# Ledger of designs, part 1: VHH binders against Triacylglycerol lipase 1 (LIP1)

No score or structure here was measured in a lab: all are predicted.

Target 1, 373 residues: Triacylglycerol lipase 1 (LIP1), of Arabidopsis thaliana (Mouse-ear cress) (q71dj5)
Amino acid sequence: SHLLHGSPVNSLCADLIHPANYSCTEHSIQTKDGYILALQRVASLGPRLQSGPPVLLQHGLFMAGDVWFLNSPKESLGFILADHGFDVWVGNVRGTRYSYGHVTLSDTDKEFWDWSWQDLAMYDLAEMIQYLYSISNSKIFLVGHSQGTIMSFAALTQPHVAEMVEAAALLCPISYLDHVTAPLVERMVFMHLDQMVVALGLHQINFRSDMLVKLVDSLCEGHMDCTDFLTSITGTNCCFNASKIEYYLDYEPHPSSVKNIRHLFQMIRKGTFAQYDYGYFKNLRTYGLSKPPEFILSHIPASLPMWMGYGGTDGLADVTDVEHTLAELPSSPELLYLEDYGHIDFVLGSSAKEDVYKHMIQFFRAKVKSSSW
Below, numbering starts at 1 at the first letter of every chain, in headers, positions and changes, except where a header shows other numbers; Kabat numbers aren't used for antibody chains.
F, E and O stand for the ipSAE by ESMFold2-Fast, ESMFold2 and OpenDDE, each averaged over both directions (binder to target, target to binder). V2 = 0.75 x the mean of E and O + 0.25 x the DockQ between their complexes.
[cut] stands for letters that were removed.
The coordinates of atoms that the task and the answers printed are left out; those that the model quotes come from them. Centres of patches stay.

## First folded at step 4 (VHH)

Design H03 (from B06 with P102Y; framework vhh_7ocj_1)
Fold by ESMFold2-Fast, scan of step 4:
Structure H03 (fold): chain B 373 residues (1-373), chain A 119 residues (1-119)
Amino acid sequence: as target 1 above (373 residues)
Amino acid sequence: QVQLVESGGGLVQAGGSLRLSCAASGFTFSDYAMGWYRQAPGKQRELVAAIYSGGSTRYGDFVKGRFTISRGNAKNTVYLQMNSLSVEDTAVYYCAAEEYLYWGEYDYWGQGTQVTVSS
């Protein structure tokens, strides 16, 4: 088995969840390719006759499971779902501060960072879903944000994964990226930053490097407005409390691999939803094909209920790309479009409980099959 | 152009020791994971030991506690120290190199060196 007994060395339960007066237990799984992933199980304190259905929260790029708990219990999705009786589980993908282990590799080995969101979908997410399914003896509810939705779409094209999921709620859904409008991201793609960081010998992006800071500064030499750095990366956000940015920076960002950024840039340049492109000869060795295989959204079961929340000012999950995703899906999701919402508002917005999460919870409750909960 | 050259093999008595070396050229050695594999007649090639770019190691179950892999990046060389050898360790030992980055995801193999353990 790839499932491990015992708690990993981390502090998410201790740092954010126990201090808010919720129960939290640390869990660990070992992926088939040897990564040690931390999960947290969260519940409201108080007597319950039966636990609700399991829900897995899957974070986005440069984040970890802490994102679901950074605001107060009345504002944070992780706490809100626990208060509504869900059996809340928090995923942390490989390379984050909470999932830095491997059975043979160290995070100081460049081989530890030889993965992209494809591996996050096929190993991390798929195996976390399998773990929750095995523990709960029931299908799970899935919440993804940003890259968490890329992972969700890819994983759900796999029948063995889709069969374990009861319903999916996707925030800032991404399967196509060719209409990204965030100014700094467009500049990075144009300047081939993914190739430059590989040439510099970088294997991970962790924002602690002076070299990375200087590289970003050079990209902002007067060709774009980088004075509001967050907006230049994500698009405009309406609704998170900007006075909390210093606090948020105590937890975010988390590291990711250079190969993952390379894969995301391939999506931006090519406009396809596909596995990693190694180049002609290596694709033949890896896939038996000259081009990487595409993930076919119509392979997601039409019977799988989906809900999507997306924003009009999101610079990454652009409305045009969301509409392309909707055209390719086998059935129409329930949709929540918020004209003024940006990428970060869906996880850190102070208004998100009323504007977003109450609708997601109504959707999930309508899909609960057990009348005993 | 890329070359892996094994040395240090030979005949040894059971309970003895051997040190294998693999000299690498034609690539940036420090960027590669290095490994030792072995193949006995009629058997598939199996992993003996691997050492990754940052120094982490992996061993086959049959050699744990007896063999030690190490690397010298300054000398572009990977080593396998083999202690407490048994007849069952008799095989051709192969050096291998693999890069895990977008620009050089290829594997390279040496010609092999024979290790024979007699009772």
Scores: ipSAE 0.024, ipTM 0.556, lowest interface PAE 8.1, mean pLDDT 85

Design H04 (from B06 with P102M; framework vhh_7ocj_1)
Fold by ESMFold2-Fast, scan of step 4:
Structure H04 (fold): chain B 373 residues (1-373), chain A 119 residues (1-119)
Amino acid sequence: as target 1 above (373 residues)
Amino acid sequence: QVQLVESGGGLVQAGGSLRLSCAASGFTFSDYAMGWYRQAPGKQRELVAAIYSGGSTRYGDFVKGRFTISRGNAKNTVYLQMNSLSVEDTAVYYCAAEEYLMWGEYDYWGQGTQVTVSS
């Protein structure tokens, strides 16, 4: 599929949402550092007197906003929230096929890829939240998945961002990664793959790159069992329809930066939730400190309602690391623990409406201030 | 040892043209963003033009359409072609080299070359 080859895609509205008979409008914002991000606004068809509360859906690593719409309207979170009357907004971070623009740079510039999840949190997510807040003139509900939760935790430590958020629902929550169990991820970290790809002059990562495919094949020969590639990078999933994998591969994965992967690997190696580590001398120059500043979870307002869904077979958002996050938060979130759920089940699981999304919606409804919606 | 050496400055009549060159040494030139800044007496340095590792360019609004930045990676040199010069373009012009880390800030600076535009 040419959708996986790094060419610009058509619109998410046209490809997945309009064909399902939902209204969808394309929006764009320009980040302060010049990236052009696409957002989609989604609603059920029909006349409306007013929009429901705004909800921003923030995707994870190697994904984009298409992930919320790949299953049927009865199974996909984006459609389900629209059916429940929410004013659904879909974010797409820089580097994805929907947000590949910049005011001065192209994806052929090394500098276009000079970002990590901290930049996604401080620019992309923060400015998408600000945009929604300015359009709706009301606090927004935030949904994050996987890296979307890393971004959420970091952004919500900032008072000016947290004040615009009514409640947050975090799927596969990550702020610590030192107990990652996914076998291929462990092997890549051990082999310092992040440093090797930089040495090869690579600045972006995608699973359709010849170089990345060759490197993965090399790691699998004699060193690990890669017969189920998805399981080797996410852990076991129970509940998505495996017969749809070929269809899912028409849309996923999306690109990310090498610097972002290096930052994630730093989290795995050090067990900290911190800004990017440039090394001793560059840290002093960049931060005025020998070590990168940490994001302190207790700086998230204790009054901000949070809900978390996490799975017992998740190879990335390990239960031990989730428990560490919970210990550092200033107040206890509402929790949904599903023993059999893996990382991908929370966005693509055919059972996720009954097992996950109904609980999330009940949580959000309890936080709605207006009885008119 | 890193060095940036500017050349090509001088006196020119309004409406004229100049080409500045900056020869770089001591680092892998093709990996760096290169830029030109200027500073007039009593003013702070301002960005004139930048060229990124893959060839994308950025210009200050006051020079768009008149100035063109280019790079020769084989010669470790960045150029600024300045056309339709005005008295307001009179300044010391500085070459700068930026590593990945410092958007809006540069790792290395040249000593500057004077450009004077007479009426």
Scores: ipSAE 0.046, ipTM 0.582, lowest interface PAE 7.8, mean pLDDT 86

Design H05 (from B06 with Y100R; framework vhh_7ocj_1)
Fold by ESMFold2-Fast, scan of step 4:
Structure H05 (fold): chain B 373 residues (1-373), chain A 119 residues (1-119)
Amino acid sequence: as target 1 above (373 residues)
Amino acid sequence: QVQLVESGGGLVQAGGSLRLSCAASGFTFSDYAMGWYRQAPGKQRELVAAIYSGGSTRYGDFVKGRFTISRGNAKNTVYLQMNSLSVEDTAVYYCAAEERLPWGEYDYWGQGTQVTVSS
C-alpha cells in the first residue's frame, strides 16, 4: 500500500475499533475506473469464529464507515453485529477520507470528482460485494443506510450483483426523493444551489477543511444550535445523544462530489430513480437516449429477502417516498416503521439496538442456511 | 468552433527526438483532460499519454520513461516530448480533448500528425 494523497493520519481500525478491544484489519480494492477504496474487517475478541456470515455495512452521504462505530460497543451496529458473530465488513466510498486515492488522478483534478451515487452503486458497492464474495466464498448480507440504500437498490437491479447477496437490510430506504421535507434542503433545491456551485467551478463539498470546521463550530455555538441545523437538513431526530455532536464532528462529515449532490437534486426535482441527467445532447452521446435510463426496481429478484427500517420524522427518506418504493418492488420486504425516528437515529440513536438492530439481526439469522448459526 | 491543431511531426532517425504541439481553441482549455493517441499502420489506436485538468499524467506502457506530456494553460496548448524514438513509434499521432474521466472516447480529436522513425 502506498501513502495516498489527502489520506488521514490514522486508519478507521486504529481510531475507533482497536481502542474498543475489537479485531480490525484494513483492506483495499481498486475499482475498474481506478479509485482505491478502503474496507475494514471487524471481529469481536475472544474464542469466537471469524467464519460467521459476511455482512457489508454501506454508509450514507457525507459519512464513511466510521459512522457504524462512533457510539459505544453496546450501541453501535458494527460492534453489535461482531458481538453476534457476523463477519463484519465496512465499506468506504470514493472521496471519503478513507478512500481518497486513485491510480492516476489526484484531488486537484476535476476528473477525480466526476462521479455520482450511480458510480458508487455500479463500481464501489458492486466491487466491494464482489471482493467479499471472493474472500468468503459465500453470499453476502448487505446493510445500507440513506444513500447506501440508493446504491443498494441500483446495484441489486444488476443480476451479477444480486446473485452474490443473501439478504439486504435497508435503513432509511431511498429510491425516490420528491417528497423531501427537510426545510434547508427544500430551500437549496428551490434556489438551484447545485447549478450555482457547478457554474462557480466547484467539484467537491468538503466541510472538514480547517476553515469550514471552524466556521461550523462557530455557527453552532454562537449563532445557531447544531441540533437545529442538523434538524434543518435531516428532519427531527428523537434518540441520539445531542451532547455528543461535537465529538461526532471530529469524524463527520466526509467529502462528496458536487456531481453527486446534483444527481440527488435531480431525483428531488424529477421524482425518478434514474442515471445522471447530462441534458439532451450529452444523454444521447452517453446513453443513446434523450433521457437517462431508469433503475427498474422490479428487476431486483423477487426471491431476494429484504428488510426495511424507516422513521416517521425522517426529512429525507419521507414515508410517502418509501411507500412509492414499496409499490415498485417485486415482493414485499419485512418492515419496521418507527413513528418517532428520524434519519440519524438509525445509525447514532442510543435506543437503536433495542428498537432497530435486534429486529435486523433476527431477520438475518432467519436467512442463514447454517443451523449452528 | 472547437479546433485542435497539431504540429511538430515529421521524419526522424532512430534514437532521435521530436516535440509535438497541439493548439486548442473553442473551449475552456484548463477544464479539459488532454491526451495523445497514436495509430500505426494495421494497428489499433492506442493511448500514448494523458494530462488531466490539475496536471496529473498517465502514460502507455511502451512509452514510459521516454515520452513526457505537459500543458501550457496560458497558451491553450498540450505538448508531447518524444525521446529515444524507435521504428516501433512510427504512427499517426492524434491530439484529443475530453471533459469527463479519461477512460473512454474523447470529446474532440485533432486531424493527426505523421511521425516516421527511420532505422
Scores: ipSAE 0.038, ipTM 0.588, lowest interface PAE 7.5, mean pLDDT 86

Design H06 (from B06 with Y100W; framework vhh_7ocj_1)
Fold by ESMFold2-Fast, scan of step 4:
Structure H06 (fold): chain B 373 residues (1-373), chain A 119 residues (1-119)
Amino acid sequence: as target 1 above (373 residues)
Amino acid sequence: QVQLVESGGGLVQAGGSLRLSCAASGFTFSDYAMGWYRQAPGKQRELVAAIYSGGSTRYGDFVKGRFTISRGNAKNTVYLQMNSLSVEDTAVYYCAAEEWLPWGEYDYWGQGTQVTVSS
């Protein structure tokens, strides 16, 4: 089996980018709460006189920056952006196999896992944007997928973050989740599994445990199609190469915190876009309020250009929830709606270059000042 | 109800040693970070040492190499071994327990135990 618990993680540059004949450098940054995050800087080795504007790629839940490079250079967004002359940067949030460090804590401490997407937005994404801005001395382009868009929306409500961003392209945009249709996700929410695992003192979800690896391998060996399992948690996907699922499972999924899953389930149950709900007494201690503060989408600057790509078969970023997000934003984004696209098609689809990425690149190019490129 | 009870303080000569203990009750001890703080009259409370759920430790610069924090999860107790004590270590020592939050404060505090170092 290609899925191995405890396998050493090489650098993303060494594993996926250098073998494809692209330039790649590893960078390390420290969040204000002490997490050590890995970033990769990627460039084409073709004849280019100078790098274009910086673009940050921010992955979703149970993924890392490797997702942007799992397909060929002609299909993967990370390579495609580099080929179009962008200064490509790849983020990896805390808890992924690329970002497992902390200045004091070990990943064996439960305190290392005491975070949710709120912390990913306020610390990880904010620090990555600040780092790119400081190096480039220019506003950055931001690309988010799935949970990467939750992080983007939350971070962009903060003026000090929004002022560093030139434009944002959001794939499978999420700020509301109360219309999730993915069958297994709906069942888990109904059964209160997030509350049960928190009550049992579990802090990390790692699908590369020996038991979970064997379960996935068994499903792929004919007990159930791995595509059917994926559909049960993301909704239907049309357009990625299902024969590559075994290969994809060598890299995905990455670990996340139980607290993060709890926060996502709070969004599903309440239909709000808010900070983590600790309960009445701890909310008073933490926020000075009985309920968690909401992230207000209208606080995103109306002058910040946004582009969104979303799919009609996405079981997580449901069209109704996307429309709610659109109604709350201070300005109308440029929209790409593909009725047959699902959640995973936007990052792993073999048709995504023609159907999605060319439109994103045209949007970014329209926002580039002439002197920069 | 949560209780943190410190013991082991007292008077000691400079260069001597003391071992502080903090007995915890009312919460799942193994799930909490435990720490020691100290406060001399007219000064702010400062971190002496902390120990996290998995055993990682943190020390204040002024005690590094002299003090050692440890925990006994079976006994719901955290310890502070203080060696090479100086008169500047004279303070009330407080036991603290917290569920770790990146921007949070300690959830619970003991009443404190006096440590006095004489020259």
Scores: ipSAE 0.006, ipTM 0.489, lowest interface PAE 9.7, mean pLDDT 85

Design H09 (from B06 with L101Y; framework vhh_7ocj_1)
Fold by ESMFold2-Fast, scan of step 4:
Structure H09 (fold): chain B 373 residues (1-373), chain A 119 residues (1-119)
Amino acid sequence: as target 1 above (373 residues)
Amino acid sequence: QVQLVESGGGLVQAGGSLRLSCAASGFTFSDYAMGWYRQAPGKQRELVAAIYSGGSTRYGDFVKGRFTISRGNAKNTVYLQMNSLSVEDTAVYYCAAEEYYPWGEYDYWGQGTQVTVSS
């Protein structure tokens, strides 16, 4: 989209979905803390299909629901699921260009940006799931990628959320981050850039900002090798079409909060899966504890079916951290491990339909209660 | 490399039975939905029966209760058991393979086998 702050639902439907000859309808919800989130409902216009189960697509950090539709209908998960008869719903968390509204705050207010992935899990994801559950009168299927999986793990520890979910498919699953290997991310953590940007009075990260572009350039120039910027922040990728990068940059990245980045950096430094750490005195005030409460993965119901896809070259969802997550879960998920896949390959890879999405769809199909669907 | 080979077609009297077989090669059979289509004289090609990778089945309205689709993954073969045949079942029957779900967007097709039902 070339328009900033246009109608969020009109931008995604008009720019990516309607031109591909799919239906797209607007939905919005208001979170308990006042944020206005946009959702899109997507369906194939082709053959007459049976009513399918609802599936919610939850994007990762610096992305929005557009990520599921940037490639052709034969390659993009959002289109592929619609073609397979699923009732496809697309989530967009607060702070993205699709979810910039609030009942009393402007996105220019610092208070609008006072949230982290904890709030995305407890409000955005939980309330989107509740909305889909109320519309469909059935449990929903959940797909998360990257930060979308952090949100999913945290939300699913809550019984009232888990009871609304039929099955979850998690791409590049993250609940621990202490083995991140992406060089630029490691440098930013080492230099305490999260604390430095807060000290400068910054509340949002927007890569279309001149100031943030200059900051990233200064980290690369003479300090580390950033010859492939994407590889420096995600690890290596095998399988997406690099000639499309300029096209992808027309849509990605989306903004996020500085507080969210601080929370992710806390996970990297401490190796815990926990609520936001305010520091000793404010933790006592906020939680009644000197340390933030942890999210306990064993609180996820053992009966909730899970499927996970993860890659051997992912610089963010490191294999060691994924294996730590697997050890803490109450039951073994179905696993797809791809040695050559990186972080971005799972959403933009040209081979992902055969290598990843085929297996995810088979998993979901096995969990559908109606055998004639 | 990929091949679907139908067999078992032929001539049969009304009220009789036939069993069609389709032997598949060149792909991971267990991952594919398999279907049977037919094309009768003067009509469009239509769905007879489909079986999903997980074993669920779907039938065309004109054959429900009379035809049964099944698969043998160990032999890479899909079968169509046709009972209580009528003259209206006369058609060329095609085997088809489609990834995931049988919407009729089939990736591979056989050459077809003739079924003729006499009154």
Scores: ipSAE 0.000, ipTM 0.142, lowest interface PAE 18.5, mean pLDDT 83

Design H10 (from B06 with L101I; framework vhh_7ocj_1)
Fold by ESMFold2-Fast, scan of step 4:
Structure H10 (fold): chain B 373 residues (1-373), chain A 119 residues (1-119)
Amino acid sequence: as target 1 above (373 residues)
Amino acid sequence: QVQLVESGGGLVQAGGSLRLSCAASGFTFSDYAMGWYRQAPGKQRELVAAIYSGGSTRYGDFVKGRFTISRGNAKNTVYLQMNSLSVEDTAVYYCAAEEYIPWGEYDYWGQGTQVTVSS
């Protein structure tokens, strides 16, 4: 069941965390709609100390929880938070190689792929937060990156979710996408590639087939620079080590649903933050409304502390769209703007510890209620 | 036009077997989850069995081990093999089709076929 288009997947604990000399335990939850999600709990191996507050790391599109651990313990956010004594938890949404189970469905069923980021927000993220809350008996800290922030904004409009969160730190925050500048993404939207993929009967986007992995490796070695390819999808990045791209491709990307890509393209075309648009008649059947309901950012509690880090060269979380998000929020987050940072720099940048993560940790520590933290 | 046509219902003695068929037309059959529901007089409609596009199956607890759902995509037909029938299985059996929504309402319903089990 860890085989996906010819490539086996081990556990995240075994692959990246145990080899770095950190404690790691694998956990599993079942969502209300039947998906089986993997979580990892990470700690440093030092002397027994009081565990800090729980923090959930929520990855973005075409990624999984491995992204938080691909660089050294001195550079990777997951390790850095564990070293600072946080009770680190790692989420992996449905459809990733770590979360490919369902109580009834198989990944070969089209129905297994009938979800978008709204389902990731309402089921995956909400229920991972509930699980951490139930185990820790305390409110959790939430970190999201990219699509992880779309999920966070949507989930936090729900009072039962927001009440379990102590503070949120959002990297490359997205609730609006109509100013995307990444060249290949703009071209794909213009060509209606999302509609063509649906019309062709495709249900998942999986770049990890054995043939596709070999093709990407060939392109990196011969016909195109992998860094240029990445830049065309995410915008310019300043600060990650390009010599590690071949290593990163051993882990990323992870699969996602065609419906999820369709939903993201709806956001780009319409400039709204809303549930999935089925079209007039199916919207009436699904929502009782001709248009999908919007997620209203002002429904997030004004008392919930937020921190945001965003970059000036990000081709996906464009500064104009971030400003729109800020205008709609009920209170002003603490902000970190880095002119030279791109979309990937916030998770893989070698400078991110000094430039980003130290500020995030200071923000979280200021929100801790216990004097021991 | 989408149409679901059930057949194979009837009267059978307790312990006997029946095979229900549902012939589908007007849509791409292989893209749809197909299911069988039943409704006895004065009771709510309940799921008997479902089969998804890739062949995964789901059964109601009261029929597990006795009933088998299958599909023939080349014939646009879904089947329900009912073995070891009991009086409690007496109901109208409905065929249903749903495109790509595992927890949603079925998009299309047949008119139903009566199954009566005598002691």
Scores: ipSAE 0.081, ipTM 0.608, lowest interface PAE 6.8, mean pLDDT 86

Design H11 (from B06 with L101E; framework vhh_7ocj_1)
Fold by ESMFold2-Fast, scan of step 4:
Structure H11 (fold): chain B 373 residues (1-373), chain A 119 residues (1-119)
Amino acid sequence: as target 1 above (373 residues)
Amino acid sequence: QVQLVESGGGLVQAGGSLRLSCAASGFTFSDYAMGWYRQAPGKQRELVAAIYSGGSTRYGDFVKGRFTISRGNAKNTVYLQMNSLSVEDTAVYYCAAEEYEPWGEYDYWGQGTQVTVSS
């Protein structure tokens, strides 16, 4: 594996969790297509008579599992769930600095980056869920944020995955993206930036690279006001501590593939929730169909409990697109709508414990089948 | 316009060595994964070795440790160094090229080169 200290891949346990005085163990799984993924298992210190139910935290685009621990133990979801006795597990998808390995490929191979969120759903998330199910011998609770919810919706349409999940809590839920309002994202889609980076031979997106910094700067010069870059890519956020941005940038963003960005741009342009569109001939070879298969939200079991938290100023998970998702689901989720919350507030907001996480925990506790809990 | 031309096959005694070459033209060689496949009489075509755009390699079960794949991007050529050959290695060896996704192109194949290993 590539999970050695001093390499480009860091240890989440050592960096954020042990220093906060929580127990943390590093775990690794190998996906069927050969990627080596890091997971962390987190618990509060102290004696426990009984382990709580397993909860998997699945991060979004350009993030990794560190996002759940960047704020204090009183503010960060990962710590809060551990304090409430949950058996907390943290996922990190392929391509992040925590999940950088492959049995054959390296990150210098273009083929290492030949994946999109459908592969994250079908391999990464599905196999992390299976790993947790196999260890705990119980159904798991799933938390997703942003792209983590795209992965969750897609994976939960698969019966073999859905049967391992007890309940899902989805923050900034996305299955449709055609009403994105984030100004820089709209500009990038309009300018066909996904096609330009493919034509230039780029295979990964890493916002820490000089080339991508210069490209973004070029898009902003004379074209839009980018003095608040984060707002331009996520929409307005109310409630995270802006004085911590420099600290957050020590950990975020993480890389993703060009193919994944292209797939997200396909969702924005077409308004569909579907597998990757290769074009006519390769779709026939890959899927046996001229168009990519859609993920049908009504295939998610109506009996699977869901909870959703979403915000009125989110520039990515737009309220109109959330309404479309709700119309397509086989049963009504429990909903938390916060009109002032933006995309990032749900993971980094200092008020999120009171505004969001308490409601999520109440939802999960209502679904626990143990009377001792 | 895409062409893959294999060379270096022939008859060799068990325990001997051969080096296969595949000269590619008509595409940007450095952007493609290159592979060697083989097909013995009455058998399915199987992967022998692959080399990806950044130099990572993959080998089939029965050739690991004996065969080495390499590429010369400046010469648009992929090589297969075959050591410690056995009669079970007798097959037609095919060069293949596969484009990095998401551009997507059909796999390209050479015409094949015969390797015969005698006891």
Scores: ipSAE 0.078, ipTM 0.613, lowest interface PAE 7.1, mean pLDDT 85

